# VHH binders against Uncharacterized protein MJ1408: the designs that were tried, part 7

Target 1, 350 residues: Uncharacterized protein MJ1408, of Methanocaldococcus jannaschii (q58803)
Amino acid sequence: MSREANPFKKMPTILMPDELMAKALRRGEKVANEMRQKELPWLLKARFVEEHKVRTIASVVADNLQKVIDKTPPVRKLPKFYQEMVEVLVGIDDFKKSMGAFKWASELVRKLGNEYARKIRKARTPQQAGKLRKEFVGRVKSILEQIHPEMAFVAVAREKLKDLPTFKDLPTVVIAGYPNVGKSTLLKKLTGADVEINSYPFTTKGINVGYIGEIQMVDTPGLLDRPLYERNDIELQAILALNYLANLILFIIDASEFCGYTIEEQINLLKEIKDLFKAPIVVAINKIDLVDEERVKEIEEKLKEVGIEEILKISADKDIGLDELKERLKKIAIKEFLKDKDAENKELEC

## First folded at step 17 (VHH; from j2 with F59Y T61A)

Design i4
Fold by ESMFold2 at other seeds, look of step 18:
Structure i4 (fold): chain B 350 residues (1-350), chain A 126 residues (1-126)
Amino acid sequence: as target 1 above (350 residues)
Amino acid sequence: QVQLVESGGGLVQAGGSLRLSCAASGFTLSRYEMAWFRRAPGKEREFVAAINWESGDTYYADSVKGRFTISRDHAKNTVSLQMNSLRPEDTAVYYCAAEIGWTPDEYLHTSYYDYWGQGTRVTVSA
């Protein structure tokens, strides 16, 4: 399957009431000027000009609002990851309410445009036709001001959502561990391809996405590479959304401690990740070429005491153990992915 | 009074380069999509490139990708089109256009934009 784009990237700019009204009035005046060039009796010309002005203003406003609805993905149809990100960053109920306000306003403006256009066709004087058009414009301005909070809300939501990372519907491994444990080197060696950098909330480093065949590998600099206890509740919820993405966590430990963190500090981070994520965890003990076998064995025993059953010993720099790691990751990630797909299907059946 | 004024057109040999500029006056550009269109002799205007003023996001016609670069200058209130590796078929009058907001698929059409410059002629000789 092809790589998919972030579903929110195609949302149009959200115009505020004065911006949308000004655009509509500009286009209405353009049409009015074109209609004034027609050779018609003065009353018929006045009715024709005002009718087309009203229809144009109504269309510009209603179509703009409807386009926002049409280009915004329905939240309930999104993968759970994106649903959770909408909840965390925006609030699903408020987002849905705001889309309803756009639809209500679009339909009402269109209805009023048709009603006023018909009244204008029956106007007995040019002054009556102009008065009806002014009345229509006033009603449209009022409708837009009524939904101004929802327009502002959607504008903010668009800015928050349009830069969310894209993920394929594939077995997914999320990589965790302190900086300098060898995550980037390992990712490059396992994937062999250019790693894509994507934005993610609460980190300026973004996230890195790569692939081993049909396995999606996700590295989360700034998210899962430091203690989580310092994050506020909203930031933590954004991190927890990765539960809906991750089929497997790959935690990297630097056996040498040259990364700048002790084994105890690295295991403490592992325990935090284990508490937060539902996915199984594979631990890779990296840089085994820099320590003796007894040190690696000690680390293994500490990992078993924490409850880690899947432990691999590697050196990314020396290409030690990488083939076995790759095969182990593939086996577990695919197994967990298929289990998640079966669980989702059963929920839909109920 | 809102105006768009293009400059930088001229005669250039194939393979050469030109830089077009569009100066905006009377605009608060922060919410605007800016675009270049061109009209070859006997043809209709066609899309060349666009840039969102606020985000800096850019879009290009397939015929110019990799050769043309659109850019903005906040201090001068201008948008520019750097045209490299010019070909005789790039000969046209180039127009600067602007409209509030960005809408996918619609930004490619002349009808999307209410504001237009008068154009600057580019001639590429063999």
Scores: ipSAE 0.708, ipTM 0.912, lowest interface PAE 0.7, mean pLDDT 88
Fold by ESMFold2 at other seeds, fold request of step 19:
Structure i4 (fold): chain B 350 residues (1-350), chain A 126 residues (1-126)
Amino acid sequence: as target 1 above (350 residues)
Amino acid sequence: QVQLVESGGGLVQAGGSLRLSCAASGFTLSRYEMAWFRRAPGKEREFVAAINWESGDTYYADSVKGRFTISRDHAKNTVSLQMNSLRPEDTAVYYCAAEIGWTPDEYLHTSYYDYWGQGTRVTVSA
């Protein structure tokens, strides 16, 4: 959630060709007016004014383009979660191509600025100096229009990337289950009132982040709450990026079925999530206060049939089983987090 | 004709509040960073607050965080600075500034902005 941890927030506004040219011309005229105040012979003053106008326009344009490059993080150096998000949201190859276009244009404008400034110093009349500056401006406008598609692409990419969430490097539990199974109530009971809402691709509700001490709890409304067949390929890729985040999946079953989904439907969703994620899964059977124990045992047996070994029985509303759940989540998430950290360090050494 | 006009300055007691307004004319503020700077007697202009017109993102100098609020009004083409819990050291001429686009770190400097108002005086007495 740290602003310092999302490097895409440092990307400058991407000016379109007409916007950047207008700014450059405004700054150039400001400098020209300052130079006109100098006490110089008529021809020398005309050369001086036009030369400084050209140098200023070139610098404003070239520096603006270069700052976009300088303030944009290199994708290949980002953690894998963020690399996958960049691919899903914008496309890494197109992003790199567009940065190349910015660099090409910045370097060319600077080169032309120097070239035209030298030509203006040799102008024989004020009219020739002005004509050279106008020619330079026309060349810059053409260069900017040539990269207009890449500028537009980067502007859209900036909007998509600047709101990416930043997660703490902590043991992380991702919560899943159909709507209305009690996920939000449980999250608040486990973490207290301090839950942050953050954006995430393909959900308008965002993600909810809370903490149990040093355990990061993530609720993903709109992401892990409906079947795969309802997802297109790009949505599925964004969901799969959660594999780089999750140390443990907490799946919530509503024993009462008041959520509107049968136990079989809930277990089918669980099976799909189990196939998607590498992290271990803990299942919490919620709302046990609303059903008899024999129904809970039936659900527990069905869960064991699909390979779930960690099963807890809770009622978030009645504060039943929550202390045991907290302890179990912390134990497993910390173990998996440390295992992943050790594996990551071994890969880097090799 | 592009113009920024500040209003709302005056004399106020310590602990009081004032609301400054900056009206823009002659251009559309979409895509602009809007800022307030202030000049205390005998000092240079210093950054107070900024707002990006398009995104609504806001930025504040540490000395005013929690006390001042910058806001925008699309319908009136204005930017406002709500100044609460005023202190004698807030005494200054307050200037509205504007520039197209936002660049990190550079928006804090007077040289980033080409458009400036004439200023409105704020005096905070004990």
Scores: ipSAE 0.701, ipTM 0.906, lowest interface PAE 0.7, mean pLDDT 87
Fold by ESMFold2, fold request of step 19:
Structure i4 (fold): chain B 350 residues (1-350), chain A 126 residues (1-126)
Amino acid sequence: as target 1 above (350 residues)
Amino acid sequence: QVQLVESGGGLVQAGGSLRLSCAASGFTLSRYEMAWFRRAPGKEREFVAAINWESGDTYYADSVKGRFTISRDHAKNTVSLQMNSLRPEDTAVYYCAAEIGWTPDEYLHTSYYDYWGQGTRVTVSA
């Protein structure tokens, strides 16, 4: 349920100090006008009008700030993928500090509201009651301006985090390999359904998500399709977050080299991905319909020399080997998914 | 003075269509949630649809999904509600509402919105 939704999409709009104060003052004046309609002695009316104005302003401000906290998932409770993305895109320490500032301000505004309401009940003149309310409003404005940097920070964080992809909590296979090796064709053939395109940081192509029953298949155009030395540190951290998602890596080799990369270049990319990812790797030698059996055997031997034990021989275009591939992917992905779930439970015990 | 003014109401036969418009004046709408509510005779106002001006995200009551479409026009500073496949139970006064910001679940309630139009009457005859 929550596992199928981006937890940050529930964050409310983060109002800036002037926006929140203006909203609070509007509602305070609305309540004040209602109190002015009551037939009360002159001083008692002044006290009630100003007291209710103060209580309303305090509640609007404090509740708004608290609501941001309540609707924002605590980072340490998030799946590790989202924890890593918060660190990469925003910074966990700054995010936690900003939530603390919201809490501090909310509690302080509520405390001041109670204190000033009590002072107003003891006012000796309408002018004194009004002066106390004006002082309270000034204190609230000051508090909001003091946390303005944190409000701005959270507003930016909200925009970045709500665009993160939503992944189902399912056994997940991440597809890798150079462009034009047949990744997207294979994804469509294996899933048999429309591929969902999702945004992902640092790629304008997005990521493609499809399903084989309860197996989530993820193709990563622009992410795992070129040498990783071409990436800056932030891009690499976003790519490394996929470790927390991937139960299995499916690496696609184009046996024909018509993709524009030699087998050696493709194996070098495989080595880089093997070094970055903890998940086991299955290699599919694709486009076997375009090459001789000798060539496929040569590629298989090179893969074994690199340490690859799970090798499938396929042609996505000709529907060769796809049923065996599906069954192998499901078996391994489910096994690794269940193993990861057991490990997560043991971490929570600590 | 900030104002919301609805237009486009009228009498229509069941199965027909009608387009409501809400013109906003005195607002900078860029940070606002805009909504349509309706009130049938003897009932309370109920949520119909909302649109976030900035993001364009839309929300609909279950009773109108697939029949009504809310939209915004930046140049005219208006929000519209295209109502298709109208039913007698859609008979109501329709109100335009606005409030700064979006909050999950709360945008469904009349108390969320400070700004309201005067309403426009829609009558759907059997």
Scores: ipSAE 0.705, ipTM 0.907, lowest interface PAE 0.7, mean pLDDT 88

Design i4
Fold by ESMFold2, fold request of step 19:
Structure i4 (fold): chain B 350 residues (1-350), chain A 126 residues (1-126)
Amino acid sequence: as target 1 above (350 residues)
Amino acid sequence: QVQLVESGGGLVQAGGSLRLSCAASGFTLSRYEMAWFRRAPGKEREFVAAINWESGDTYYADSVKGRFTISRDHAKNTVSLQMNSLRPEDTAVYYCAAEIGWTPDEYLHTSYYDYWGQGTRVTVSA
């Protein structure tokens, strides 16, 4: 499939101990019923039936646990965005420990399956063969109960991680600004109708992803559109993970204040975002068709006082200034993307 | 124990529609993958569609994508297959299947599922 797909969507359902054991016992009994049809002396039949039951139960349990490991990406090889999201949402160390528990249990169940199968082949009576199989089952149940906390942890982790957004490895611009400043209109004008909605933690709106050629545009409704003091620590960490995605921040100001926020309020939000993000910021003063040029100049001067060097004047509704904005976004995002790639290559050497 | 009973099969002219239903009895299906398979005359059972009961995620064989829709009804404990734009090659016995959990790639195979209905016949005439 695509190398930009969410790496956690292929994780299997995590069965709890009673669920996995019930499945294994069901399949073991199915095999046992098939084996009972053999025309064999009573002791050989008992050995044959119980041995195949044990081997089936062992493989169902061990394979299920191993498949979770095999289908879960190694966290340290993921792009840094996904590594940070794993840390924020579940904790990398606990996640690794839990995968270790799955591996330990899978290997132990296989060892016990082989051990008990050998013992059953040497059983002197059908009763001894059945007792050995029951003992094996009891030990498997015990092993699964021992790792029950890790199974529950991974189940919760899977639910949190499978809905993470899918991003291409491209120069990326993250859009910020208060609601109704024209972000959605601008995104559609710049990228076209094929804007994808993706899940993101701590917003029910998700995030919108679109493209200008090779530039990935990300709008973050519910994330970068209100003061950060309204956020708890977990929400802030999920917002800060965007640092690993963003090569450039595009902040939108509504010159008309029709959005319901004053220029001072909009600039205060800009300052908060500037303090949190490492990426350079381009500010677009939007809705210039609704105000006079003197007002736009006042806003531009205030932005320069805050330290903003890249300022564009646009009207998304009237298609004013969009070509210049596209060109400036492309140049800066590509430059920053290449700088990040250089840093990533040096990190891989270490 | 889960029991699966299909209904809704019959004779339909090409281009027509049918809706199959699978009623599950027993405990809730909240942790189950539910699937439809079909067996055309002279062939083995093949995957048609699946739905994860808990998440609502759906999967379709390429041959039916865009024409068939699988859905679930929590209140009635049923899964349905809406079959539109039917073709003669859709003629088959359709089976409902269930298994606890979802595993990528494995859910496409009959061996993944332990619970099966008896099937309902669908005949699509030219």
Scores: ipSAE 0.706, ipTM 0.908, lowest interface PAE 0.7, mean pLDDT 88
Fold by ESMFold2 at other seeds, look of step 17:
Structure i4 (fold): chain B 350 residues (1-350), chain A 126 residues (1-126)
Amino acid sequence: as target 1 above (350 residues)
Amino acid sequence: QVQLVESGGGLVQAGGSLRLSCAASGFTLSRYEMAWFRRAPGKEREFVAAINWESGDTYYADSVKGRFTISRDHAKNTVSLQMNSLRPEDTAVYYCAAEIGWTPDEYLHTSYYDYWGQGTRVTVSA
């Protein structure tokens, strides 16, 4: 399952019990009207009409339920990013249980349709044939009402999941750092085009996606641009899902502190990101044109003290250091992407 | 009683524009997929465009993408098809159709829809 397309966009509309039953009855009556035109003795015609009505209703209901199953990907076969998002937004166990309910109902309705069609063929009067069809319809309504909670659950799940972001299956760099450190400016200069905005849980700003050739660049406003200490466990799980996306973290420091945060505050955020993510981190010290070399060296020493080995000095506004940064990002992201691909293949073999 | 009524058909020169309208009466559209199909002389009905009433999501046949725009009007309970850059190949009777729900791939087929208008004729002259 590729993460280049949202797998949940293909889910059909989930009809509620009364909606599905009304559709089935409408189609059953159309078939009944067509069958009434046959030149048959009235008892044989009654049997024929009611049998076709039952078979049509059963098919409409059962096929609708089965189509939901067929067009919905199994969660455990999705890329890990989507699996984590399903757990956060919906709950994997409840989603899987609901798909089981659709399957159970679809199979039972089809079985009852065959059973009642056979009984109707042996009806002794037109009234008995009609009574059997009404009984069948009552049984189908009961089955649909029994799974009504699962139908409602899947309908809500569909609405939540169809808006999940899509990402290409490419080496991916996630950009982090406080607001106004130059993240968005740098992203635009590295990618050379306007970025796409995609939805992401727990931020109304979305995420910004751009590309450097085959490298996917992601900026996460509202997610990795402030301390995470106020997030509850489920929100933190949504943020940690980025581990399945990121092959490399690019953390931006504003050397001038004009962003409104001290170097110590910026390094504290870096430490939080370092603790949360498994991907390697490259730090870019931005706005070096606004401070002297002594200040940049002080910042560099502090970064080495916290364990950062990959440090670049840039000015996004003055186009200083961007070619070297671009080359370094590509090299590391591709290496980590290929390593992750090999690990995925070994996991599937187990 | 549920009805769909098309209007706006006529004779138009190639390169011209025309707007079709489909008025729905006797039912609430809120969970419905609305579609336009067309039938050229001697041909079967073919899909043109669809819109989900609730979400506003739209779908277009490849032959009309970029030239036709489907839209909805909640107040008038209507669906419209704005047809620009018309070609002689667009000559057909245009039908409005409706069905509850959306199903991928199936919404392209006439059998998916139970409700149909009587059609409005569009003729595009060279």
Scores: ipSAE 0.702, ipTM 0.905, lowest interface PAE 0.7, mean pLDDT 88
Fold by ESMFold2, look of step 17:
Structure i4 (fold): chain B 350 residues (1-350), chain A 126 residues (1-126)
Amino acid sequence: as target 1 above (350 residues)
Amino acid sequence: QVQLVESGGGLVQAGGSLRLSCAASGFTLSRYEMAWFRRAPGKEREFVAAINWESGDTYYADSVKGRFTISRDHAKNTVSLQMNSLRPEDTAVYYCAAEIGWTPDEYLHTSYYDYWGQGTRVTVSA
């Protein structure tokens, strides 16, 4: 099964300003209570207690903000599929801006902690030491309030991104075609019974992920099974993100038209997908057991007219042509996957 | 006043089952990570299981995976630990802990949590 986690599952909870400040003050008071137990001269004890309280509060706040940065993958270092999903769901520029605000605040809080700790060591009275610590706390509250919009933005982003699908870094075939053309039956027969359902934007059915050896098969019910004019711009962007995942498109045509769509309607959908995707397309003419050979030939000629050269003839229900299809998908998907990997390696060498 | 109160500890024979409960009062758990730790005689507290109240995500120590189940009950404001197939080495005082937020890897450590119950004793006889 899948060993790769969604890269955003490691993001910590994003604490809001009052939550983070309350945590820091609790930890600061614990340290202060420990320090009060020491037997020290009156003024030295006051300085010691307040200094350690300030250093603890600064560390709790600054470390919390830094951990969000450290545990959030840099968007530009993600596979392009995930980069596009971040853009669609959240907005890359706003996400980067917000991470910058966390870094700025973390560094400033740490700097102020050091400054106030030094001032407290020079306090002439316990009252002066306490005033300095209170002033420091006020400054930290102000800094957190200043970045509150960015904290809220990242919290919302985390909720959206944690549900992104996890894909293995494998040669990938994306399946398309109208409902009831036999996609689900074919997927099960090609990959076996263990198909994993994953979330994907704009479909309540999710996406089905299965495997033929080291070939990742992705079926997208509700995404690539209806005309694009029925999609809004955001849905279309989510569909286009599949370009960065797909090494090969497998389009299924129902030769019998029992799916409820004419061959012309099915070919029109194919043309829309061909225009949107960079990956090569293999067309499987399914349900050939329900039509005569002349009809299959007619469909094949129509496919050639629209520029499709990789055509296989199958019946998923009757187990006709599936071994040939499997081998052809494997060969093409691996070839395209290796081609993409070679291009990526050359980019990294620069 | 924030308080965590464990219940359900006791004596059980090996192979048996026991259900621990942790009731939270004085705060809303919606943003909290809840955890069970245990301290066997002569040892330090060790992580047993955790659940994020908000997401329901669960985490288990390897020694208890498949035998223990942590769960939350929104209506009762409680976290439970169902312990099955108990072994003598599960004998310990079990502690409920809570802290706001979840941080990967940090939730495994006692220092992550500010709020603790007083513990409930579980004894598993041979």
Scores: ipSAE 0.701, ipTM 0.907, lowest interface PAE 0.7, mean pLDDT 88

Design i4
Fold by ESMFold2 at other seeds, fold request of step 19:
Structure i4 (fold): chain B 350 residues (1-350), chain A 126 residues (1-126)
Amino acid sequence: as target 1 above (350 residues)
Amino acid sequence: QVQLVESGGGLVQAGGSLRLSCAASGFTLSRYEMAWFRRAPGKEREFVAAINWESGDTYYADSVKGRFTISRDHAKNTVSLQMNSLRPEDTAVYYCAAEIGWTPDEYLHTSYYDYWGQGTRVTVSA
């Protein structure tokens, strides 16, 4: 058995009304067949067969619905990253409402099971006992169909939430910058070839996760590599959830502009990231081997003018400056991670 | 009406390999959890491995992890258990089981599954 970090991987399969009813009827008939083997007077046998069938059907249905509730974490007790993802992917209010429908249906089915079991014990004929059991089954089917929309909603929610990325509770650096500035090359050089690809909403490329010792490095292709005005509100909310993960932003600038974006365009993206994230920013001026010293100096001065104080000069392709960058990232990310852990504990104490 | 039929059991020397197969008939498995259990002589049935037909998610008992592989074949409607590096303690009757849906922790127990095959015997000699 494996241990899982995603709180939604423990949700059971959500059965649809016909699936759950079929399971309940199957188990009810199994119990009924056992009771039919007993040597009892005909009326007493009919009463006990139908009563036990009703009790079994009620328990199978009600327990199944209750297990979904019991094994689904309460949204408000989740880490903030997962709370934001639930809102973005499914909607917290609709999710809570659907859990309420499961609870209502579970309790009602138990109530009806008890009521019909009592009526069956008083049946005057085997035919009356059978009719009462059929009426009970019809009532359960109706209840399940009434909550069918909520069952379908939770089934879809489960599929979306099971696939959320699993992040380790480690100091985390998020890499940002335009395409082709060297983000992927740098990630590989800093972490090695063992980079995990994880799903994330609104990017088909996924996110790349790697490690420098106990520092979690996250590259976000398709997310933090283009201007925010290209995003709708839902996509922006998914990007904002990264605030609950990022302890440090590493922004990569291509000094050569061979990436296809001018230094001014790259700095404008940096400004958007700076406004979006609370984490401190380290800027790496990459590809310094392709430009002269004066160009790098000019870029560095522009960065200082916009408020960037942590600036490193590197070439990922030529392995220039990477050891210093690695040490700087570790120092800052660990410091910010410890500060965030203290703040998170205070929030939970409230 | 559902029928599960195991095959592939037999005698094999320690360190050897054996592949068990479970053919399902009488229904479509698309929403089912499929599992292998085994019963060693004088013991109760114990969980070996499970696969969710829909998702392909797999689960293994610690005693077989790394040596056994459970897999599914949609076209044949079968589940297989590839058993490598066999040991004498793997000697048992192996049973295929099925039940609709997956519930954490409960899938490990025989009472979770309503459908069972009749079993196939595996003997691992020293």
Scores: ipSAE 0.681, ipTM 0.898, lowest interface PAE 0.8, mean pLDDT 87
Fold by ESMFold2, fold request of step 19:
Structure i4 (fold): chain B 350 residues (1-350), chain A 126 residues (1-126)
Amino acid sequence: as target 1 above (350 residues)
Amino acid sequence: QVQLVESGGGLVQAGGSLRLSCAASGFTLSRYEMAWFRRAPGKEREFVAAINWESGDTYYADSVKGRFTISRDHAKNTVSLQMNSLRPEDTAVYYCAAEIGWTPDEYLHTSYYDYWGQGTRVTVSA
């Protein structure tokens, strides 16, 4: 599987019991019509027609179910980000149980197909052959109805998971801060304006992804730009999944407070994010061109009081300090990425 | 009960454009993959393009990428193939096809689809 693709985009359409049965019966009748053209004695033709109909129906049903299993990677082998998103959106245990039901049904339908094909070869009349095929179809319908809840579950899961964002396996910086602190302007200045918008759960704005060389920059409008204490547990868990993505957090402070939030409010948001994320944090004090140096120094001292050691002073609008910021982000993100890769390799070996 | 009817074929000079249409009747398309295949003289049918009716996801053969566009019209229950920058090798009978559901890799093959139109001929002259 490509690391640059959402692993769930290759899941086939999940057909419901009536849909799958109708497809199987249509294919079975097509094969039956082909077999009826053969020049055979009446009883042998009836056996031949009904046997091939049964084998075709069994294969269509069983193969369809097996393809869903084959085209869906095991959850435990997915990158941790996707594992967490499966848990949040769907539930890993229910997803695995449903795949087990697909496997059970596929294997049982194949077994029944072989059993009924053997019985049909021994039929003494065309009526007996037809009755056996009808019994087989009834048994298949029953099996599909028995797993109908699992089929419906997987169909819903497919819809939720296939639109998850695609992230490259690269050193990653996640940008945070209140609206209007200059995040979008900074992202465009650092990455050169090519930003890809991706969907993400619990925000209609999506996630903006851009690049500085081989550094993946992620802006999260609607996720890390408001106080987190008001989020419900499911929303917060989706936000926490970003821990598996982020090698570094870049938090942007608007020194001027023109964003509409006081420095105290901005630092309170920073503290919430610091508590939630394990990645190191770099703070950029933005819009330094709009305030005097004493104010910037005051902000810097407040940041040090809350445990922030990496602080840069910039103006995205005036292109002040951006080269230094870019180099610092690259250095730290690459270091943390390599550190995480070594830890990940050890975990995989265990 | 399902019926697919192609239209829009004809004669066109190289570099020209043509738009094919496939009307579906007696049929709820919302769960279907719709496709165009073509058959050049003396050759087997080959995949041209596909669209998933509900999602709008599209797929193209490498030979037509950037020149052909498949689209759907929900109100008219039709699928269209806009063919631009036509070449003599595009000469073929074009067929509309449909099948319930989408399966990766299999949608490229004629055996995947149970429903077919009768075809519309496209001739591209040098």
Scores: ipSAE 0.702, ipTM 0.904, lowest interface PAE 0.7, mean pLDDT 88

